VH-VL binders against Peroxisomal protein 2. Designs and how they scored, part 1

Scores and structures below are computed, not measured.

Target 1, 213 residues: Peroxisomal protein 2, of Schizosaccharomyces pombe (o74758)
Amino acid sequence: MTHNTMLQRFNGLLEPTHLYIVSVVAYSACNRPDKISGIAKEAMEHVGPSIYPKLREALVKSSPLVGFPRTINSLREMTTNIPPPFPDEFARAADADIDTGKRGKIYFEKTYGKVTQRVLRSMQSSSLDLANIALDYAYGKVLSFNEVVSPLETSLMIIAALVPQDVNPQLRGHLKGALNHGATKEQVMSARNIALEISKECGIQFKGDIETL
Below, numbering starts at 1 at the first letter of every chain, in headers, positions and changes, except where a header shows other numbers; Kabat numbers aren't used for antibody chains.
F, E and O are the ipSAE of ESMFold2-Fast, ESMFold2 and OpenDDE, as the mean of both directions, binder to target and target to binder. V2 is 0.75 times the mean of E and O plus 0.25 times the DockQ between their complexes.
Where letters were taken out, [cut] stands.
Atom coordinates printed by the task and the answers are left out, and those that the model quotes come from them; centres of patches stay.

## First folded at step 4 (VH-VL)

Design k10 (from k1 with heavy chain S31R; framework fv_cosibelimab)
Fold by ESMFold2-Fast, scan of step 4:
Structure k10 (fold): chain C 213 residues (1-213), chain A 119 residues (1-119), chain B 112 residues (1-112)
Amino acid sequence: as target 1 above (213 residues)
Amino acid sequence: EVQLVQSGAEVKKPGSSVKVSCKASGGTFSRYAISWVRQAPGQGLEWMGVIIPIFGTADYAQKFQGRVTITADESTSTAYMELSSLRSEDTAVYYCARDLWGEDAFDIWGQGTLVTVSS
Amino acid sequence: NFMLTQPHSVSESPGKTVTISCTRSSGSIDSNYVQWYQQRPGSAPTTVIYEDNQRPSGVPDRFSGSIDSSSNSASLTISGLKTEDEADYYCQSYDSSNYHVVFGGGTKLTVL
């Protein structure tokens, strides 16, 4: 037996599609774009070519959390080393007639539930513009778009993006938020634990313990 | 394991100021909000305010606005509550408490600091 | 601002069940989470219930929380009362309109 594949390494923690989404986003958040193409190749071999646009979309959706430079490098690594099985599409063209700001607020409220106003107030007390950008851009245009990657998959992706960044206040909200978007407790903890193991492999140093449910 | 350790008891004269410290040991306190709650002898719990270190911002109860200042020093993992223009009615045990960011719940409390205001 | 109203005191015999209410004066009790804290004489408060009905690790299942929207109140229920449960109990919520943590007045539980 070997543990050289992601499936073998994290056997049974998540179903394969979710494992690969979590894995590529966690490595991207660790600034290890060099890991992306190998994982995407394994994902296509195991799940089939339909996983490719999901991995690409998960990386795109991570960009407000991970940042554009790391996201661009991860996407470039994947697309350059693996021929896309399907033509790339501007999926968010579907939003042309959608009030994405309202969709983002609904997504944000569903994520945080009763603590929505406390979280919003805390962001606004730091910067009204940043709070508005977070709601209208990150939540509205990016995270609440569910045509390629589901809300459950988006929640697991967010956990994978936050764990390597050592941002426990935000991570706590999104561990709980994932349950509100249909993830099971087991899926949430598995995504967190996979991202933590990847972070350790990548040499990320944490100031203390990482949040749990 | 995270603990909140507060500075020792103080006796102050009316009109003076007091500054109480709350040091987080173990965990990184910048990951959490720190609230200050006081309790006068034989009375209930009264919220004074909160510092949210990751944003560098504080919110205060209306009753204490203008008299209370809550600050944080991330390099020493220490939050401070300064109350000015002290009156005898400010005699109380002052607690710091870790406010779980986004959850409106206190999971760890300091041991309390008795502040006595007398002439 | 709203107020949270608790009975001043409750008493019950060992082994029995006691319920402590916490009533919100304006706005819905469902609008914000309710927590419950236990405070023994000379000690700092400790959390027994958070987010309406969740128990921290180490808190016995004898402690439970509930919300009753029809009476606009939260309740802390302690079953199988033990003498060690004697304490003051405080409910707490958040006023999102005023960015203010609100505590109830506290209830002294006596186990006789």
Scores: ipSAE 0.066, ipTM 0.622, lowest interface PAE 6.2, mean pLDDT 89

Design k11 (from k1 with heavy chain T57E; framework fv_cosibelimab)
Fold by ESMFold2-Fast, scan of step 4:
Structure k11 (fold): chain C 213 residues (1-213), chain A 119 residues (1-119), chain B 112 residues (1-112)
Amino acid sequence: as target 1 above (213 residues)
Amino acid sequence: EVQLVQSGAEVKKPGSSVKVSCKASGGTFSSYAISWVRQAPGQGLEWMGVIIPIFGEADYAQKFQGRVTITADESTSTAYMELSSLRSEDTAVYYCARDLWGEDAFDIWGQGTLVTVSS
Amino acid sequence: NFMLTQPHSVSESPGKTVTISCTRSSGSIDSNYVQWYQQRPGSAPTTVIYEDNQRPSGVPDRFSGSIDSSSNSASLTISGLKTEDEADYYCQSYDSSNYHVVFGGGTKLTVL
């Protein structure tokens, strides 16, 4: 009846499922794995146990942006303190016969729209290997997989992963990219603002203002 | 609200160089591309190049390769365009323009800087 | 590189509708967005249309943009023509193969 949430200050800014996805990823990006289990418990109380696989998948999808060490610690905190309500499955086994590289390129192109070639050129000029890893691994195998977390949810998750890292160049592209994946301006700004408040709570020092739409 | 404010008019001799500045007033431009476009008297708009400060990269139109250098100073939110080996045909108004990243459109233009190349 | 070709000049009477074309010489006009800029004598250009058909805040509904894939062209249409619309108009797109911004040659609009 009286739902006292760790995320009370954010009530109404996003639909509950999106709020929990954004919050879990933002804390993980802040290297605060100790916050993850409390949020997961609150999420299951509020929206039901089906949220658990989505939170796990959101953390997995954040790994190319946040890094494996922080992601592993966040997942460990969640799974050891809150046993999964459903058996874990290798969801990406569904990709066995899928051209994930092509899927990733389509996702990347949709995200960046008309500036796709500029972004690609910039990455390639810095490192051909990193550009190929980003397209084939990050976008292809990880971010463009949408069986558990939707493209819209993925876009909000990416914003939550980038805000705490103080990387305005990448954040700008993904704020616009979220609109290209069907997010509203309100959803984009809410995800950005939630992640910013979590970053401030976690003591993240920013060089300047954080990018907006 | 951001405005692009350019440096004042310059009169230069043939063979010299000119460096025009473009300052973002009321904000920063690190998340945006800044292009330089010139216009000779009575002629059309001619794109010279762009700097994308977020990637630390500049690209130039082939015609200006080797003569133009575009740079940006993030700490002062100022972009620069330096054109060397000036000729009389370089007499033009030089504009900077902000491209919103992801829109491929110039949303804000500087007021222009007249560069006159004469003896 | 491709070229964007505009008519050198167009003229029309007040209250009428004028259309300025911008034709892409190679590659599809749909491959990249087209923008339109208005420039009055002695002034910097200002944007009247961006991303093919979008209007910036403050630009009247009389200005519209469109794409015709069959003729490989973009068009700027100005309805209810006013004397203050007299200006040079430039189309602009992006050549992703060379990473270059491309301007059309410009069209002088005369309102008489």
Scores: ipSAE 0.006, ipTM 0.489, lowest interface PAE 10.1, mean pLDDT 87

Design k12 (from k1 with heavy chain I54Y; framework fv_cosibelimab)
Fold by ESMFold2-Fast, scan of step 4:
Structure k12 (fold): chain C 213 residues (1-213), chain A 119 residues (1-119), chain B 112 residues (1-112)
Amino acid sequence: as target 1 above (213 residues)
Amino acid sequence: EVQLVQSGAEVKKPGSSVKVSCKASGGTFSSYAISWVRQAPGQGLEWMGVIIPYFGTADYAQKFQGRVTITADESTSTAYMELSSLRSEDTAVYYCARDLWGEDAFDIWGQGTLVTVSS
Amino acid sequence: NFMLTQPHSVSESPGKTVTISCTRSSGSIDSNYVQWYQQRPGSAPTTVIYEDNQRPSGVPDRFSGSIDSSSNSASLTISGLKTEDEADYYCQSYDSSNYHVVFGGGTKLTVL
């Protein structure tokens, strides 16, 4: 039996690098680490071995949204079944002299634009510690680091991470946020629709309609 | 089309509390915030607070802090505004409004609920 | 905390153009979006302008919004004035320093 490639399945929706980033993160968010190595192998065949570090980084960047357990399992599946074409390096060592908290706040403000203070206040009203952890860790150390995966690619990755989790409010913010990071409406909707199709394949049950632009 | 339908008019005694409901039909309830705005007879619009269901959080205007509680039940697509320690000056029409994420606008308004506080 | 100041009333004849101002007392008018709501007697407010200058579906081209940074104000302009435009108009913005929605005091538009 033969199966369509991800590229054939989602033909024309995103350029290949973006498609593969969205795909691995969406399956990871669905807790389907078993799908990761096949997609990574296809990505390397069609784009070249340089995509491997980008897929690894996209999974790492998804960890504040997807959670460490699913991210660890997805990374383990990829690295165990596909030998890395390049040695892994601690890329974030580049941050040694960087104020990552400030970088994270700038990234957060760019993402949410004029609703930034409302989003921040809502998080702070629930927990000051969670708000500070989100800004200093998730945005500061993880999401705002763009040496391997660009802000545009990060935005598409975030959409892929949120769709399977049925968290429409955060998804809404990041659909708009992706536009603020340079994504086109078409790219945003394609990432959302690819992640939704993968979620349906994985048996994800949604409480209602999935947010759209 | 999304529509917000509020509960009916109420008459309350001073010192009591009132709980007004706002049911959303059509669209995705969890994807937007619900604000509550009141209008005393012959007066302007006054913002009371907002709930953002996805964060499970509410923010309130300073004037109402400690007296107002805004909640949401996503399973019934219904937001609630409860105002306690009612005074005669709380007599007003209370509106719920959808706070359109990313557009900073109230795009859909409920029909309003008249709350009369009288002895 | 800032206030949004509107004139209490404006009046104009049918077919003419009227402009309603909304002035921010502190901080820049440009720092947050401004919306405009129309309220006819006995009715809930409806949105006529959002995000400074955008019109919702169904609102006629006669309604427009603008921002004037030099006067620290927003304006609602209604051209080709019709009798049915007679209503109270409210501007609204967001106070990011206090995380609160701010309404202007409202302007009564009379079409005579």
Scores: ipSAE 0.012, ipTM 0.533, lowest interface PAE 8.2, mean pLDDT 88

Design k13 (from k1 with heavy chain F55W; framework fv_cosibelimab)
Fold by ESMFold2-Fast, scan of step 4:
Structure k13 (fold): chain C 213 residues (1-213), chain A 119 residues (1-119), chain B 112 residues (1-112)
Amino acid sequence: as target 1 above (213 residues)
Amino acid sequence: EVQLVQSGAEVKKPGSSVKVSCKASGGTFSSYAISWVRQAPGQGLEWMGVIIPIWGTADYAQKFQGRVTITADESTSTAYMELSSLRSEDTAVYYCARDLWGEDAFDIWGQGTLVTVSS
Amino acid sequence: NFMLTQPHSVSESPGKTVTISCTRSSGSIDSNYVQWYQQRPGSAPTTVIYEDNQRPSGVPDRFSGSIDSSSNSASLTISGLKTEDEADYYCQSYDSSNYHVVFGGGTKLTVL
């Protein structure tokens, strides 16, 4: 018998909207799509129907990090079991005349700050195509689009996506990057700790300690 | 708690090669970069290069390009630095150091390996 | 590559404060993080400051780092000097144009 909502389980760690974004993305990253609809239903009951498109967008934005298969399954679980309160919009149609590659590069530079050139060069030395795909697609088309989910919310989502994957170098960059996008240290640590607790529930094995600020 | 444990001292002839190892004890280094830094007797620290195992890449100081090769075996959590065409000027203590990739902050250093090049 | 220039040596009495400078020869000191390492005779270096002004766990707050953009320099400041602070100190940064870690020449701190 389940006694606790997500709000009760993680009481006071994040504002409800942020908690639900972190939660759906963390479970998706753990390949637990079966958890998504219950969280979305609770989110709508507590925050209101306006959270639904934010949860959908957070899952979409997680796709370059989590992968399409897990993202598709999580979105399908949510939309099949919880009827959308509003018609889905092709929000990225707003990008028709935007240089999204440039926007992605600016977002990437803001995220990594002084270490930007070393991170970029490390990617380029491994694969020029990977670096271009990361900047043009992941950062440009997906992560830097802010019309539905804010830069702060995006940063918390990225943390939730990376924690279950045991990728400390990238996680460290995005823990610090979240501060550059307006998150407080408390918000960053809460997102990290919520995602870690969800990862443990889901049986994720870690090779060592998970990065912290 | 991770330690970097290096191989023992070596004495080499001019023109030969030396390969020094650096093993992560108490954990893995796959999520970190490993740099090699040397220090000639009474001299300062000199960076030789770095390997970033998760990206499969290595960078070398221009002075050592063509003579130094840095590799890593993630299955044994061991990094290697091989320096060829040894000269007397290569006599130094060689350190490995853990570098959080993209950060350039060396948070853990090996104990050092003395390489002496003499005829 | 740029160079990082440190004074060769500095000395001060116990209980006093000492500052060691690290000046970048070209490009802005603000372009890349600066770290500081302490090396005692016969030992490997250890980190006392990272990312300009951050202190690793276990390093006392007597150690602090700062950046002065006007002089294009980083500084390591050690207050309340103790005999055990006697060591060589190295600053270090990164040359992103040449993909090269750069060390300063080192400063020998004598506490007498």
Scores: ipSAE 0.035, ipTM 0.594, lowest interface PAE 7.2, mean pLDDT 89

Design k14 (from k1 with heavy chain F55Y; framework fv_cosibelimab)
Fold by ESMFold2-Fast, scan of step 4:
Structure k14 (fold): chain C 213 residues (1-213), chain A 119 residues (1-119), chain B 112 residues (1-112)
Amino acid sequence: as target 1 above (213 residues)
Amino acid sequence: EVQLVQSGAEVKKPGSSVKVSCKASGGTFSSYAISWVRQAPGQGLEWMGVIIPIYGTADYAQKFQGRVTITADESTSTAYMELSSLRSEDTAVYYCARDLWGEDAFDIWGQGTLVTVSS
Amino acid sequence: NFMLTQPHSVSESPGKTVTISCTRSSGSIDSNYVQWYQQRPGSAPTTVIYEDNQRPSGVPDRFSGSIDSSSNSASLTISGLKTEDEADYYCQSYDSSNYHVVFGGGTKLTVL
């Protein structure tokens, strides 16, 4: 219904800022860009215009997981229907003198903790280039940049991006990884459950049970 | 609720091969790694190797390199461990264990398969 | 590979507390998670502690795990000992450099 807000639907599961980040990314991962503008409008009404750049950044940060086409369509839907309240800025210009590859490796190691070498070895065994692209591009340039959204917010976003894609091995790692970035078990399970409910709404078919903590 | 069920006991001659199966029931098989661990009578636990079915990646203990092959059939949710060139010292109970993706933590164990190597 | 060293046996009376150590021979004990498994005669091992100090559902809180970086060791502590705790206990970790799971030699716990 038109009066059933995201806050009403997922009452008490996450604080509003986190709920809206998780929601836009989950719908984007489900290829439902048509849902994005309504959520952005609600977010601005309830938390204020400062939420807008966070939603934009969360979608940008989801791109290595969700893919550029779905991310572009979601961002276009948001910016076309809800004009930005502030001029857009190239936030990653701050990285001009930063070794982002090293930052990405540190972020990856913090995410996976003691199992880092097992995860890295598995990727390298399949493709050395993919492992290097994941560390240098996905983690280095994109996910480890924390000026607009925090590591905690990034972790919740990653969960929202992975749940609709039915990729349990990666989801398992990032449920645990979110705890390493300061999320509580309750926040992790809420992000997972919100993304699961959105996935069901969007008709996503799962081959089995979805990972949990 | 996931359970691991292994094939029955085997008696083999020296020089032959044995292939033990481990069938997962409940849950999603390909989301987890399966390790193989053996235990000779009165001895401790010894890791043999692991398969990560979703990536087709396997790692083996150096001691068993060239003698052990671990495979998985995702369509039947079954992992296999084949050990060749059997010797009397290979007499042991062989266990499969679920190794959560990337964690090296064994949370569910099979019941074990006794392999006896005798002439 | 590194080695994990456990005492061969420990014994204690019912109701008391026992601690089983697991010492890593090279590299930091903090580098990889430590798990603890309980094995009763004729049975498969079961997990009593995973990821250093976590308990699986159904394992009583009498079982706890800890890490001591200064002695490069992990410990399994069992309080309020019961006769049913009599078993072999194995610690286990992972050698990231050699892609190898490492088990301790096992400790036989006797509750007298």
Scores: ipSAE 0.012, ipTM 0.565, lowest interface PAE 8.5, mean pLDDT 89

Design k15 (from k1 with heavy chain F55S; framework fv_cosibelimab)
Fold by ESMFold2-Fast, scan of step 4:
Structure k15 (fold): chain C 213 residues (1-213), chain A 119 residues (1-119), chain B 112 residues (1-112)
Amino acid sequence: as target 1 above (213 residues)
Amino acid sequence: EVQLVQSGAEVKKPGSSVKVSCKASGGTFSSYAISWVRQAPGQGLEWMGVIIPISGTADYAQKFQGRVTITADESTSTAYMELSSLRSEDTAVYYCARDLWGEDAFDIWGQGTLVTVSS
Amino acid sequence: NFMLTQPHSVSESPGKTVTISCTRSSGSIDSNYVQWYQQRPGSAPTTVIYEDNQRPSGVPDRFSGSIDSSSNSASLTISGLKTEDEADYYCQSYDSSNYHVVFGGGTKLTVL
């Protein structure tokens, strides 16, 4: 079989670092951990070893969206087959003196802008505990932590995590929200289209059309 | 492109209930909330409530609390508004509208359903 | 709950510019998006402005929206008035404290 690199396959759609972040998260969301190590190896060859902790962090950040089992399997596949070039660190130890709940609320408000209160009310009306967990843990501890992966990179990662899951309401909010975190319209659409093509390769069936900007 | 098609006109007696349907065609139904807005003859627009189909969550205007129920059937891409204990002042055109969860706008409106309450 | 207050009616000649105001009674007008809807006689409303100042596809650039935080109001401005602009216009926003949509009372635009 002929095999193209991810860079050749999606040439010109995203800068290499962003392409590799989107790619590993999309395959993880598709439950294709077997694809992760090849992408990590290619990323290190083309970007350099500094990409490795970013790919690891992007997978970690995807875990509230993708789920722990798929994330664990993707991280295991990556670290077992492509040994880390640097020792792993508990990066979130930096948060010891940070109000992560407040940071998460700020991140959430920046993402949704003027519709923040409506989105929050919708979550709270379904479950107060889930709304608080989402704000304090998903947004607070995980998604708003920017020491390794930037807000822009986090936004592209979120798009890659949501596209394969066929969750248009959430995807819609994060396509728009990515612009608020500094992504260009072209970067947002490229991340969405890359994740969609990977989803199709992985056999994901969609109920209807996938959201666009 | 999404289109909202409502059920036909109804004539009801005082004290009865009416259930109006709103079917979405084209696009992804579950990505959008559906609001219900009424307009009495010669009067302004009055918001009644909204349903978020993916969660089944509904919010209602205080004026209609206890009398209105809004539901959705995602499998048929249809939202419903049921208003009970009808009075003559409930005579109005009832609209469904695609709601981007409140603040973003009603971007698509149904054609309206005239409900007449008379003895 | 807050109220959105519009003038009951406004009239202007063809080719002129008209502005319709929408004033919020409590809380900042800037706290929530303002939309504007046009309703011609016998028709369902259609959106002419969303998210304060955005135009839907198909709405001519003669229609514009603006926010004035100092007067706590939103405005719909229609330039180059045409007879087909004769309609009722409604502003709409969201009340975050009560989790519901608020409409203005409507303004009847007469083009004579």
Scores: ipSAE 0.062, ipTM 0.624, lowest interface PAE 5.9, mean pLDDT 89

Design k16 (from k1 with heavy chain I52D; framework fv_cosibelimab)
Fold by ESMFold2-Fast, scan of step 4:
Structure k16 (fold): chain C 213 residues (1-213), chain A 119 residues (1-119), chain B 112 residues (1-112)
Amino acid sequence: as target 1 above (213 residues)
Amino acid sequence: EVQLVQSGAEVKKPGSSVKVSCKASGGTFSSYAISWVRQAPGQGLEWMGVIDPIFGTADYAQKFQGRVTITADESTSTAYMELSSLRSEDTAVYYCARDLWGEDAFDIWGQGTLVTVSS
Amino acid sequence: NFMLTQPHSVSESPGKTVTISCTRSSGSIDSNYVQWYQQRPGSAPTTVIYEDNQRPSGVPDRFSGSIDSSSNSASLTISGLKTEDEADYYCQSYDSSNYHVVFGGGTKLTVL
């Protein structure tokens, strides 16, 4: 039985910053907040202190997908056990005069491309309120905010959040969506495979095969 | 891998209803919408409707609205298409087709079910 | 709704290249993805192209799809024609305004 660093375990699959983003979000989605601080410490040792606010932001951005309780516990574990290298700032204060609903719609449209209207129609037909909440809050206020974590990094984070939840229909959309946000096929498959290995480590049982490109 | 297996041929009288089934074999229909498409003898493909896997939302071609109902049972990986008030013009091969959610593409087709409407 | 118009039939010799067009009557062809389906005699349709130009696993490189926005058309191109390519070919897109899948009328390919 040997335990490796995240870099050793997933050597060459993603550049370090992306690997650490995917890793903390995947463990959070598995309800393993106890793993977060060790990964963040390794990340700071390898990448430097600038990765800390990115990991915090990736966890925040995962909250509409992972849920607030798991996200809160993961953030608490990170911030309590590792002193922040920079003062925490309300980054989304920058949105004070921004139409975040419109930004969210643009982001959603870029994610789904030509199938945007089909996905939107499907959501609206089941619940107009859920569709509006998803567009205005999840996409508008949270996922489309790109000042700390880029759209590419956000796409890799979304994959990491969805794989442990065994939600293939949504995962398929976001594997394709990551390509629309500038990820390579190699990056997408690496994020998916890293999250799958973490899910298996955490004892997640899947009903069938996990989506691939 | 996954294939769609449809119920057998049916002969129906005008005014009756038919319910065709479409079962995913070798896997589940997770991640997939199921569309129904018919083809009258010697004619082209005609879309009837679709049901999506996430919300169970059905959309129907206007020509069939009020006569067609598409449902799915995820526990048995089976989709159904029921067409009522049958006419001789409804004689056709009926196909189910798997649509990968978010792609609007049919990647797997059922073998087809011949429905004959005659007196 | 819009219509997708295909030629009724095309014919070509083995080893040659054939192109089948699919023209959208209103709205841009680029607004929605185009798929292509092959239906051999007595069989269910199978997918040869999805999302304008992607090939499913198992479909040979001889099949390709393209979009020409200037003619408002999609095209299916089959190179190195073989006898087994003889089939009806259908294009398909989606009308997002009416939540409706639209099929072309079909093209009968004869390989002589």
Scores: ipSAE 0.106, ipTM 0.635, lowest interface PAE 6.3, mean pLDDT 89

Design k17 (from k1 with heavy chain L100Y; framework fv_cosibelimab)
Fold by ESMFold2-Fast, scan of step 4:
Structure k17 (fold): chain C 213 residues (1-213), chain A 119 residues (1-119), chain B 112 residues (1-112)
Amino acid sequence: as target 1 above (213 residues)
Amino acid sequence: EVQLVQSGAEVKKPGSSVKVSCKASGGTFSSYAISWVRQAPGQGLEWMGVIIPIFGTADYAQKFQGRVTITADESTSTAYMELSSLRSEDTAVYYCARDYWGEDAFDIWGQGTLVTVSS
Amino acid sequence: NFMLTQPHSVSESPGKTVTISCTRSSGSIDSNYVQWYQQRPGSAPTTVIYEDNQRPSGVPDRFSGSIDSSSNSASLTISGLKTEDEADYYCQSYDSSNYHVVFGGGTKLTVL
């Protein structure tokens, strides 16, 4: 009997670790936590137990984009149905003596490059508090933390989180931003296309064409 | 609601420096970027540079790089533009302007500061 | 980097319509928003149009902005001209490749 694995379904589009990160985040963003445990099981079989902390971290890092309720449900589905191979550690304890606000600003500037001022002003025009929360907490405490998931992997995760939400202005920025964090054009387009295919499976309806490089 | 109030007119000698201030009133200073734009007599508007106080970063037009310094003091809600090595060609009205939209649109302008450079 | 080119002057009679163009020398006019500023003699500029075609509160609907991709230009149109519209008008855009604000050379509108 043949099962349609994520590796078979998206053959050759991304390295297995990247494929599984993109897949769990895309389903989480679609509010399909029921899909997470099957993907985590496949990931452990093909990559090994070291993938588990990376999938958990990718879901945690997606929380500012996907939201806490969907992220909690996805993490609970994974940990309840697939026993963790290693005890969970508070990885961000490493940040105890780090200026995470500064780290977040540096990460944000690297992501957006020359359009950094435009993006910042756009956020500030709607809410100074939201802009500060985005820089100090989303980018500072969450997205710029690189000890478990790399900046490249984080960029692919962000693409997977944004595609199902039909937010082309933000998606455009992060497609370009992924290149600034070391992703290839092929990796960026593959992450986008995988997330789009998952979105279609999940019944997400888009207002128009999805942003591309 | 927010108003930008600039310092008074200055008369300077060639080779000296001038520092013009721009104070925001009626709003929070850190919520926006401040640009500096000058206008020589009978000429058009010329962008000099911008400061984003929340980042502590400034960018300058290439023509003024090395001669202009833009700073901000959030505690006094004041932006400053300092232009050094003044020449007679620097005689102009200097404006500060609030950049609040995503692509450097200016929604509020200061009243202008006339800087005259003469011997 | 790019330049924005405006006519040096335009003139029209009260009650008529005038259009001021702003042409981008390289790259698409659609790549960045265009703003329009009005400056009367002895006064600071004020915004009449932002984000291509939006009007600030207090600006009459006689002022409108538009983009023409075929000519790579933005336009400011003022209908029902009044003597108080006599001023210099500047277009402005942003060059995201170098973090530079770009102004057009300005257009003197004479209402006579």
Scores: ipSAE 0.006, ipTM 0.463, lowest interface PAE 11.0, mean pLDDT 87

